# VH-VL binders against DNA-directed RNA polymerase III subunit rpc9 (rpc9): the designs that were tried, part 13

Target 1, 130 residues: DNA-directed RNA polymerase III subunit rpc9 (rpc9), of Dictyostelium discoideum (Social amoeba) (q54lp2)
Amino acid sequence: MKIIKKDKEEIITNFEVLQLLKHKRRIEEQVLLNEFVNNVIRYLETTPASKQTIESVKECKKSVTKLADTSGCKILTGEMLQILNIAPSSEVEVHLVIEDCEDRIDAKEVLKEIKNSLGEEAVIRDEDNL
Below, E stands for the ipSAE of ESMFold2; O stands for the ipSAE of OpenDDE; V2 stands for 0.75 times the mean of E and O plus 0.25 times the DockQ between their complexes.

## First folded at step 9 (VH-VL; framework fv_rocatinlimab)

Design G3 (from F1 with heavy chain T101G, light chain S94D; at its last look DockQ between E and O 0.02; V2 from the best seeds 0.00; counts 0 for: pae E 14.8 > 2, placed apart)
Fold by ESMFold2, look of step 9:
Structure G3 (fold): chain C 130 residues (1-130), chain A 123 residues (1-123), chain B 107 residues (1-107)
Amino acid sequence: as target 1 above (130 residues)
Amino acid sequence: QITLKESGPTLVKPKQTLTLTCTFSGFSLSTSGVGVGWIRQPPGKALEWLAVIYWDDDKRYSPSLKSRLTITKDTSKNQVVLTMTNMDPVDTATYYCAHRGYDFWSGYHFDYWGQGTLVTVSS
Amino acid sequence: EIVLTQSPGTLSLSPGERATLSCRASQSVTDSYLAWYQQKPGQAPRLLIYGASSRATGIPDRFSGSGSGTDFTLTISRLEPEDFAVYYCQQYNDYLTFGGGTKVEIK
């Protein structure tokens, strides 16, 4: 799921959305809004975002950026967003989230950094349970 | 196995404050999607929901009783506490605490209940 | 606040008969956030049905739930001796409210 803020045109990760909603102040009288927020939280808890931490997200960003720098390329903001949201578990998935990946960066090395930072559990998912 | 048990005074005088503790095992209120609620039942009457607290400290109270109720949790002790002020004889009831689990399609529901504790409000 | 009205108040039937219990909401219960509980004397309530139609773990198939919006039904296709109890519906769409109960008793 890809979340943008219309008033700022920012792109944020599912992890960031989950953190924002968990810290959202609740006004008890706003029953329908609170129910909506709870439902979004429950959905995001079934995605890779639920297994992420501030530390693991920072390490993933650092590791992938460093790998890209040593490969002579730069990972686009949208590509980093998709790496964190999808948590690619195979080279094929890495190729899907990094544009022209075969010309820019070694997908095997990217996958290694994702697993080292986000963990093996964070890259394993079952889309059919959603 | 999920279990819950209510504890607290069984006799309270009018105008006093009731404090009930729900002690549970088999789950943690640190687990995302989990809640604990309180329900009461006056003798021979229907169930009445009082309050619920969730893992993220979201709290809901029965609108008619909200001014008298406070619900809190202590995740390290596996406890949820209900406080009800200004007790009256009409508040005589069996008080239950119950686990509230999450199902993605159908939301929250009370799937495990404590045995209940009868609280009598009398002079 | 959603008020739940259960009917009938008491249902007198014999074992083997079909029981049909009604729960009507004062407002629509969105996404069928409606549960049914069984309570026997001296016992805590037991969850039977959630999401209007999903059986809880260990609930036999003679119990079925149906309905949407404002009109919900619990059906017990063939009453067994252990089914004589009080049944409550509960909505969890807007706050949490219980119906008044339907007592199913032996004729």
Scores: ipSAE 0.000, ipTM 0.509, lowest interface PAE 14.8, mean pLDDT 83
Fold by OpenDDE, look of step 9:
Structure G3 (fold): chain C 130 residues (1-130), chain A 123 residues (1-123), chain B 107 residues (1-107)
Amino acid sequence: as target 1 above (130 residues)
Amino acid sequence: QITLKESGPTLVKPKQTLTLTCTFSGFSLSTSGVGVGWIRQPPGKALEWLAVIYWDDDKRYSPSLKSRLTITKDTSKNQVVLTMTNMDPVDTATYYCAHRGYDFWSGYHFDYWGQGTLVTVSS
Amino acid sequence: EIVLTQSPGTLSLSPGERATLSCRASQSVTDSYLAWYQQKPGQAPRLLIYGASSRATGIPDRFSGSGSGTDFTLTISRLEPEDFAVYYCQQYNDYLTFGGGTKVEIK
């Protein structure tokens, strides 16, 4: 699974980080490194990243991008990253992620795309882990 | 290999409706992320986007021409149809259909184009 | 609507020379949503660069895109005879708009 392109500096999602670290944990033999990696993995497993797949992340990115495509709306890379990492579960949360959302894009439609692509289970947060 | 080809009348009278068909191969509009759009170019002028349709039947139009444009697809025939009403001599241009591809980080772009068809609007 | 202004209108160069084409946007454009096209007489446009700096499939290394915000550049490191054409920049972040084009002609 190619998650990060070697030759390009790219912003990566929490899902991608989680996958990379899990891979690192499997191939590294140093106990100290493993402890660090385990701590980060443990944290990320409390986030929507743990409920995501490469397919769902790609689908979410694609569908949200399409929603904004050719409509006069600009979705910033940082906003997309937050959409994927936070997985908004309400219109209010969408407004928190997308600056001036009401003037740019329909939050309801964004939320719909997020739910459809990432799934309801990936969007619902475990309050006990916050 | 992706290919697209425009077909339709090359001469249209003022106030008539233009109907163009894009027939393509090498891809399917049933594939998630795929789109097909139309772009025109008056002789010696710049390019102008008209419309795009996606695999899920979502449609987008140029704001200035939206009232005159309709785009539809027939996935089974690998065809996209564009209609433009109330044609005027100013609408004389080469009309292109193009595949709208998707990249994870860079979004959508027109990566493959038809040869274009010259449509002249004249009485 | 974002207006793209390309400069110069015409660039006269010889084969082997370096070509630098400018595209200025009236508003900031997300880097990911800037593309460059090449068009030869009687032909359809061909995608060269997308995402401001990513080369399309089959595009030679001599073509490169750079820039951010409102200023973008297409560079042809060493002009080949087949590179003499009109080049268009295009943004697809705020609807879709094209620049006026730069004609690269043989000196």
Scores: ipSAE 0.233, ipTM 0.771, lowest interface PAE 2.0, mean pLDDT 89
ESMFold2 (binder alone), look of step 9: mean pLDDT 90; pTM 0.923

Design G4 (from A08 with light chain S30T; at its last look DockQ between E and O 0.03; V2 from the best seeds 0.00; counts 0 for: pae O 11.8 > 2, placed apart)
Fold by OpenDDE, look of step 9:
Structure G4 (fold): chain C 130 residues (1-130), chain A 123 residues (1-123), chain B 107 residues (1-107)
Amino acid sequence: as target 1 above (130 residues)
Amino acid sequence: QITLKESGPTLVKPKQTLTLTCTFSGFSLSTSGVGVGWIRQPPGKALEWLAVIYWDDDKRYSPSLKSRLTITKDTSKNQVVLTMTNMDPVDTATYYCAHRGYDFWSGYHFDYWGQGTLVTVSS
Amino acid sequence: EIVLTQSPGTLSLSPGERATLSCRASQSVTDSYLAWYQQKPGQAPRLLIYGASSRATGIPDRFSGSGSGTDFTLTISRLEPEDFAVYYCQQYGDSLTFGGGTKVEIK
């Protein structure tokens, strides 16, 4: 399992947390006895993390960063984390995730990169089915 | 708007395998947090949970019946299939399929039930 | 596996009376993931309460759920004629298990 070093500030995505916990669950019987762990897994499974892959996450980070570079701005680590965890499905959500988005980068283009990398299915939220 | 309907044989011989299909509408099993389960009830007796399958293909089985049960889904057809091997007269019951939704605070608590189908195991 | 024990097995009451049904778990139920169902003859069960104390959509106020840990209670404040049925509790923390049921019958 991934170990977070104390000497390095590191944040992990919901996807990474989910993968680690699922791995632990597979090792320790079918269902973990730890109620907290089970609840976290269940919750994360209802988030975009459940529809992400290592490749899609990497691609999203790469494409969004490249877009930002082209725009002459930097995406903050916290912003990238939210992009991955929330998987914005609208320009409004992009504006909520990226601070001063209108002054830094084109929200429409960001949204496009997110959809292209994470997949349309991973981004679209179907409120009617909930 | 959510509906479920069980289909399959109503009569099974001992030692045979039961295959039941749940066809549903009003929701998709591709939606995160959604599950479909099977519950049975012998005549005049209590409810017994059998199995559940979720949108991510996670499967859970009754510990006592796990060796006999298999649950699968076809998301494109809005169907869930349950197979139960080595049927016995004691397995005679009404079999229900049901929808389960998820809420962060209260878990998988949203339930909609099919009408149930009576399966009789007899020679 | 968590075992749910319901009591009493049968509860005989008259319309207008208060009904109190008990569900006891063999071990603590995760985050009070406890549900109550109502079942009438020839019908599928209907969800009444989830999360130990939350009423399902369309369920009258006379139905209430309480409890945590291992002890849970369903209360019908004032029985209506349509409330005479069998009631089941269910836990859905780690696994799914039902109680044996309590039959509420007319006295």
Scores: ipSAE 0.000, ipTM 0.596, lowest interface PAE 11.8, mean pLDDT 87
Fold by ESMFold2, look of step 9:
Structure G4 (fold): chain C 130 residues (1-130), chain A 123 residues (1-123), chain B 107 residues (1-107)
Amino acid sequence: as target 1 above (130 residues)
Amino acid sequence: QITLKESGPTLVKPKQTLTLTCTFSGFSLSTSGVGVGWIRQPPGKALEWLAVIYWDDDKRYSPSLKSRLTITKDTSKNQVVLTMTNMDPVDTATYYCAHRGYDFWSGYHFDYWGQGTLVTVSS
Amino acid sequence: EIVLTQSPGTLSLSPGERATLSCRASQSVTDSYLAWYQQKPGQAPRLLIYGASSRATGIPDRFSGSGSGTDFTLTISRLEPEDFAVYYCQQYGDSLTFGGGTKVEIK
C-alpha cells in the first residue's frame, strides 16, 4: 500500500487507506490489481472507517489527546491508530487498544470522547455497508 | 525552494503535436505522495486541468482530452513531459505545470505552480 | 464528473470589507477535497486553501475556507489591496475540475 509521509511513521489508519484507494485512478491493464483494490474497498466499507469523515477523525484525535493530557498520560501512536480503526464501543474494547489502560486513563471517559466525536452510529460495528 | 518551469514551442500549427516539458527543482518525483500536473488557461478564461502523474507512475487525464494527452516523467532529470496531439486554435492557452502535494486529511492539491508558457495555435 | 459553480461571477468591494465567495458542486465533494486558488493578472495561480479549510503555507489568516458536501465558501475577513484578484475553487476527488472563477475587484 502506498504510504504518503514526510520523514514520519509509515503507519496509516483504515480510514486513510479507504480514502487513498477510493480516489486513486486505475491502470486499466492491471486487471488483477484492480480487482484486489476493489475487494479491499468493499471490505473497508464494512468497517468503522466507512462511517468516518475527515472532521470526525480530527475531533476524535483532538478530544482523546486532550483527555490523556489532562489525565497526565500520553496516548501512543499505535493506540490512537487502533482507536480509529476499531472505534471501541465498550470499556472492554478500550482496554484492549490501550496498553495498561487501568493504570493510565479512565476507559469510561475515553469511550465517551470516542462516541462524542465519531458518533454512536459510527461506533457500532454493523454490516450496513457490506 | 520548490520551483517549476515550463518549456516548449510557443507557436504550433493546427493538427500538429505539442510537446511541453516541466523542469523542476526542490523535490524529487521519486518521493512518495508527490505528483506533477498540467493545467491550461485560454486567454481570459478559467483554468482547465489536463493531466497529472505521480511518483508511482499513476497517471490521470482530463476525460474530455484523454485521447489526445500523454504524460510521462523522467525522475533522474527532474522532468515531466506532456504531449497533446491534433492541436486546434481552441487549444491556444497558457500552459502551467504544478507540484501536487499530499496531506493525509485533505488529499492532493496543486501547491506550487510554474510561471506558465503561452502556446498559440495558428495557421 | 463534478461541475463547480462559483458565485458571484464578480464581487465589487472596497479595501477593509469582508468578501464571501461561494463554490457549489453538482454532487457531494468526497471528504471535502476542495481547494481555493488566487490568481492575479499575468501571474500563475497561488494555492490559498486545501481540504476546504486548511490554509496553505504562507497564507495570511484573513483567508479562511469552510463548507462540506456541495457548498463551500472562501472568506476574506478584511480585504487588502493585494487581494483584488480572481479566485478559483477546485475539487480533486475522482477527477479534477475547476470552477469558473470569481473576480474580486475594487469598487
Scores: ipSAE 0.005, ipTM 0.559, lowest interface PAE 11.0, mean pLDDT 84
ESMFold2 (binder alone), look of step 9: mean pLDDT 90; pTM 0.919

Design G5 (from F1 with light chain S28D; at its last look DockQ between E and O 0.06; V2 from the best seeds 0.00; counts 0 for: pae O 7.7 > 2, placed apart)
Fold by OpenDDE, look of step 9:
Structure G5 (fold): chain C 130 residues (1-130), chain A 123 residues (1-123), chain B 107 residues (1-107)
Amino acid sequence: as target 1 above (130 residues)
Amino acid sequence: QITLKESGPTLVKPKQTLTLTCTFSGFSLSTSGVGVGWIRQPPGKALEWLAVIYWDDDKRYSPSLKSRLTITKDTSKNQVVLTMTNMDPVDTATYYCAHRTYDFWSGYHFDYWGQGTLVTVSS
Amino acid sequence: EIVLTQSPGTLSLSPGERATLSCRASQDVTDSYLAWYQQKPGQAPRLLIYGASSRATGIPDRFSGSGSGTDFTLTISRLEPEDFAVYYCQQYNSYLTFGGGTKVEIK
């Protein structure tokens, strides 16, 4: 998600959005009456964002970037955002978020880093158990 | 009904390798979200996690014991095998295998346990 | 590695009394990643609570879990004779670690 901050825009993760909105809800009573905000919160609470911390997000970004460097490739900003927001739980999902993954980086290793940083439970979604 | 049972030697000499097998029923290790882990407990002491293996063959080990542990699965036989090298008397403990299940909101937990098998390391 | 410290080490109570067991983590634990187990002598551990506050299947409602961050509590509202056992907390936020256990014994 892109947020305008002063005279520039910043790309933020779903986790950051969730934390911001929850914080706002805690300090502003009127936010409780904003159906849109509440709906966004409720939605994000069903996503990996609800199981993330600022530390885990930072660690994931760091470790995946490091892995990419050791593999001689670069992870694009958009790809990193998807990694954090989607939290791939399988190699197939990694291939979906990283373009031409098989030619750039080992999907298995990427998955391992994601699980190690975000937590093994945080990368598994309800639909994965269907 | 989910059941697990540990099998293997009950006596191991120092420096030898321990091999334990967990045979289970009531579930399949091909089911998404399912895992099987090993936990040990020295006599009169607390529980210690050793390793876990998941349906997708993802493996996790205790950091302190990682170099000594190997966990594998045979889904067709409903078995999980744990090997631990360079056994020492301090490794004397009851070894449990346990079913690890996933909940969307609560993550993983060990909901079913084997009866455990006492392994004594002695000369 | 997250270290879990359980207190007290031993809790002596009578049947019918309320038991309060504490589990403190060395680091923040995601609320959903804390479990409680009961172990009776000569038996394997039994899952009581998962996700800090969710009762496992078949667990009586006298057992309840609460807490967040670094402080978690298991409460037994009214002790039954079969509740005298050792209780362990476990986190799975960062690898898997158990607490040292609290023994609930009959007074």
Scores: ipSAE 0.020, ipTM 0.622, lowest interface PAE 7.7, mean pLDDT 88
Fold by ESMFold2, look of step 9:
Structure G5 (fold): chain C 130 residues (1-130), chain A 123 residues (1-123), chain B 107 residues (1-107)
Amino acid sequence: as target 1 above (130 residues)
Amino acid sequence: QITLKESGPTLVKPKQTLTLTCTFSGFSLSTSGVGVGWIRQPPGKALEWLAVIYWDDDKRYSPSLKSRLTITKDTSKNQVVLTMTNMDPVDTATYYCAHRTYDFWSGYHFDYWGQGTLVTVSS
Amino acid sequence: EIVLTQSPGTLSLSPGERATLSCRASQDVTDSYLAWYQQKPGQAPRLLIYGASSRATGIPDRFSGSGSGTDFTLTISRLEPEDFAVYYCQQYNSYLTFGGGTKVEIK
């Protein structure tokens, strides 16, 4: 499967990691590695990555990048990666991902673009189950 | 085939309001990832960005000129309009509109430009 | 605001020579959000390079861009007669600013 990459460096979201691991060629003799890969897949299936597509990830970056452009700021590569991996569901979470957000960009508008591209559904984390 | 053309008055008196229209074809300003911007170039000087408007009506203005500029679009007419108030002789320039596009890695940039229209501000 | 300083102001060369144009930013241009334009007298600018190194549609491979952070370069490997023009860099990291230009003229 094709990976999204930049000419000089690769930037990989949790969605891309999940896709790579699910399609990883398995060598039956590598029992410990195979079990580790299975554990990582199980974890990632509980995160927003399991609800994403190549298209939704691309659309989110496109919309948030435009919003930053019109706000006169730049969303850092690490901040964008965390937006895609975490899929913030509240303004508070947006403020936690974007450094000095109040000085740079309207968190309400960022959240709106995230919802429009990545959707509203959240994955319930295992730690939140009783 | 993307094309853009600027239209409007070529002579404006000081203190008047300039209204320029960018008429385009080969793309829709309702398409996600698309915008139109305005850039000017005084005779013999460098380019200066003025404003941009995106498909979702989001906008940005040059900070030094923000109070004088208004950009609007009419997607159904394939037009973008720039209004600049309180014109002064120093605003004499060739005004260009340009198509703005998105690349996943390289972000938003201007790829196609109109021919430009010279606007002279004098009494 | 990110200020772009282009050097040299004028580059006098002969056809067939290599041209190297510099664009320096007053602060980091993250993710290499930098473009290069060519402008001939009486004409609109033409996009050559975006993203510091990606050639625009229809641009011959003698044009190449490189650099990151605050230091960016446009290289024309073998000048053709049609390449004698003014070249502008432009950053689009946050706001949009252009450099002052480098005029490439025939020696």
Scores: ipSAE 0.339, ipTM 0.735, lowest interface PAE 3.4, mean pLDDT 86
ESMFold2 (binder alone), look of step 9: mean pLDDT 90; pTM 0.912

Design G6 (from F1 with heavy chain R60Y; at its last look DockQ between E and O 0.03; V2 from the best seeds 0.00; counts 0 for: pae O 7.8 > 2, placed apart)
Fold by ESMFold2, look of step 9:
Structure G6 (fold): chain C 130 residues (1-130), chain A 123 residues (1-123), chain B 107 residues (1-107)
Amino acid sequence: as target 1 above (130 residues)
Amino acid sequence: QITLKESGPTLVKPKQTLTLTCTFSGFSLSTSGVGVGWIRQPPGKALEWLAVIYWDDDKYYSPSLKSRLTITKDTSKNQVVLTMTNMDPVDTATYYCAHRTYDFWSGYHFDYWGQGTLVTVSS
Amino acid sequence: EIVLTQSPGTLSLSPGERATLSCRASQSVTDSYLAWYQQKPGQAPRLLIYGASSRATGIPDRFSGSGSGTDFTLTISRLEPEDFAVYYCQQYNSYLTFGGGTKVEIK
């Protein structure tokens, strides 16, 4: 399923990449490719993508889009991508992924919608545990 | 079939508070992705958005009118209520309520409208 | 605030002709968050197009929407008697604002 578009371009979230790689048919003779794919899967399993579902991602997009629907701000495609890939867990992190956030949208409200849809444990805890 | 109907006074004196009720059927305002909005149209003029309330009770108001507007809902009665304070003859308009729905790619939009109710504010 | 300017203000045409209505935004409307409504005298607005080009349920295919960025167009390929009405564009990219309308009238 395509979750994020910009104009006619499709931008794939880490969740979508993980789903595609897990379901990719393997050809035994492609040893180097198979190992590369395994390494990418292992990495993505350490990111918020591993704890997401199609339902939680859809709900996040729906709820965050609502905040911009009737406000003076629109969430940009790249900002939505970062919200889904990073799953911000604090207002500071929301400010990092939304350009000029203080002039556009209330970071507390964005964080609330992220937590309600993606949950608290959707955040990367420690990169050393990749 | 989704239907909405506006009800309330048709004549209001200046400085009074207008209270309008939108009674709807064919959908629930507890359903994720659903909202109800209010839009008005002065005679012979363009449409103007006033307010929206969403399924999770989030409320949004036109910035120029925010200080005068309050929107609330009663999901058990399938009703949304708009209150507008300090009415003035310039606020004479037909007031519509409308169903707001979510499309995954195109966002939120108004797809079904009530027939509208004309509210006249005597000068 | 994104201001929508519709042109022309009035479009006088005969049945069977093609109508082209313009809606220009003061700022870019990204993600196709633009809608078109039809309003006949004494009636509520009717949604025609959302997402710039998606026809709403029950809208005939003679209505089409196009455009992106700041320039949007509603086209009625072959006017029928019931199409003489006022048409409004509405953006929902930043707040919700409506254009001033284009009246399509018979003459």
Scores: ipSAE 0.509, ipTM 0.777, lowest interface PAE 1.8, mean pLDDT 86
Fold by OpenDDE, look of step 9:
Structure G6 (fold): chain C 130 residues (1-130), chain A 123 residues (1-123), chain B 107 residues (1-107)
Amino acid sequence: as target 1 above (130 residues)
Amino acid sequence: QITLKESGPTLVKPKQTLTLTCTFSGFSLSTSGVGVGWIRQPPGKALEWLAVIYWDDDKYYSPSLKSRLTITKDTSKNQVVLTMTNMDPVDTATYYCAHRTYDFWSGYHFDYWGQGTLVTVSS
Amino acid sequence: EIVLTQSPGTLSLSPGERATLSCRASQSVTDSYLAWYQQKPGQAPRLLIYGASSRATGIPDRFSGSGSGTDFTLTISRLEPEDFAVYYCQQYNSYLTFGGGTKVEIK
């Protein structure tokens, strides 16, 4: 597995990982990929990453960041990564992802932004959904 | 305006390979969230999904027909090609290509369809 | 694979009447991954409903979709002459499958 390094540190989401691995699988279709790589793809296909788009991910980052700014707080890189990868579907899940959420930002509003950007049903989609 | 049109042979002999081309306009397969699928319908029978390809070249096939199907795209030509091997009279059907779009609430669905092309498999 | 069973196979009604079409899944389907299509003779299918209850663009409000889990319903509140056709439900929760269809015909 090739590690792709960027010029600057950026959030690498499960969506991005999945797209890269799938692309590699496509171009190397004639050769069996490492079993580990295939397993990672299979796993990620069961996560919200499989139902995300470049636009939805960008919109989610943008909207949640904007909300945080309005609230006078900052979403940490790790928190944003979890928001995108887990795609919280309840306020409880938001509290699990954002540390000290109750003191920093309105979980209900965060949830709303996540649903509006990633899609309400994107959170619980079946791994076999097309 | 989104349009799709199927083209290819209308008559295929048993055991031969069917190659169909979907030519579309009004959208691009370079757009994130966009896909094109193939669905067939035997005369007087129900619809059957065959395959779908997305903007990122991700592909999915009907489990029962996967071994016989190959779907590819040429984004620059706005074309999607479906190949189906080892054709049999039972594969006689109208074959449709359709545009698959993304909705932020409900995910993907087929919202525009071609008119379909009847493919007859006969000796 | 999820199997969709539509009932009845044929529904004979008159213009102006209410039509209720059923689609039952062999296993639970996420609410938003159920669609309905209309097909007239010699024509391609047309999307009516997606996400179980969302009306597609240009579809009259007399068409509505409802349901969850394994039971879904398409309702035509008042049948118009142009509504007599075959209707298919389709799920995309686990791969993609269609129901057998319900023919709505003139009584």
Scores: ipSAE 0.020, ipTM 0.628, lowest interface PAE 7.8, mean pLDDT 87
ESMFold2 (binder alone), look of step 9: mean pLDDT 90; pTM 0.913

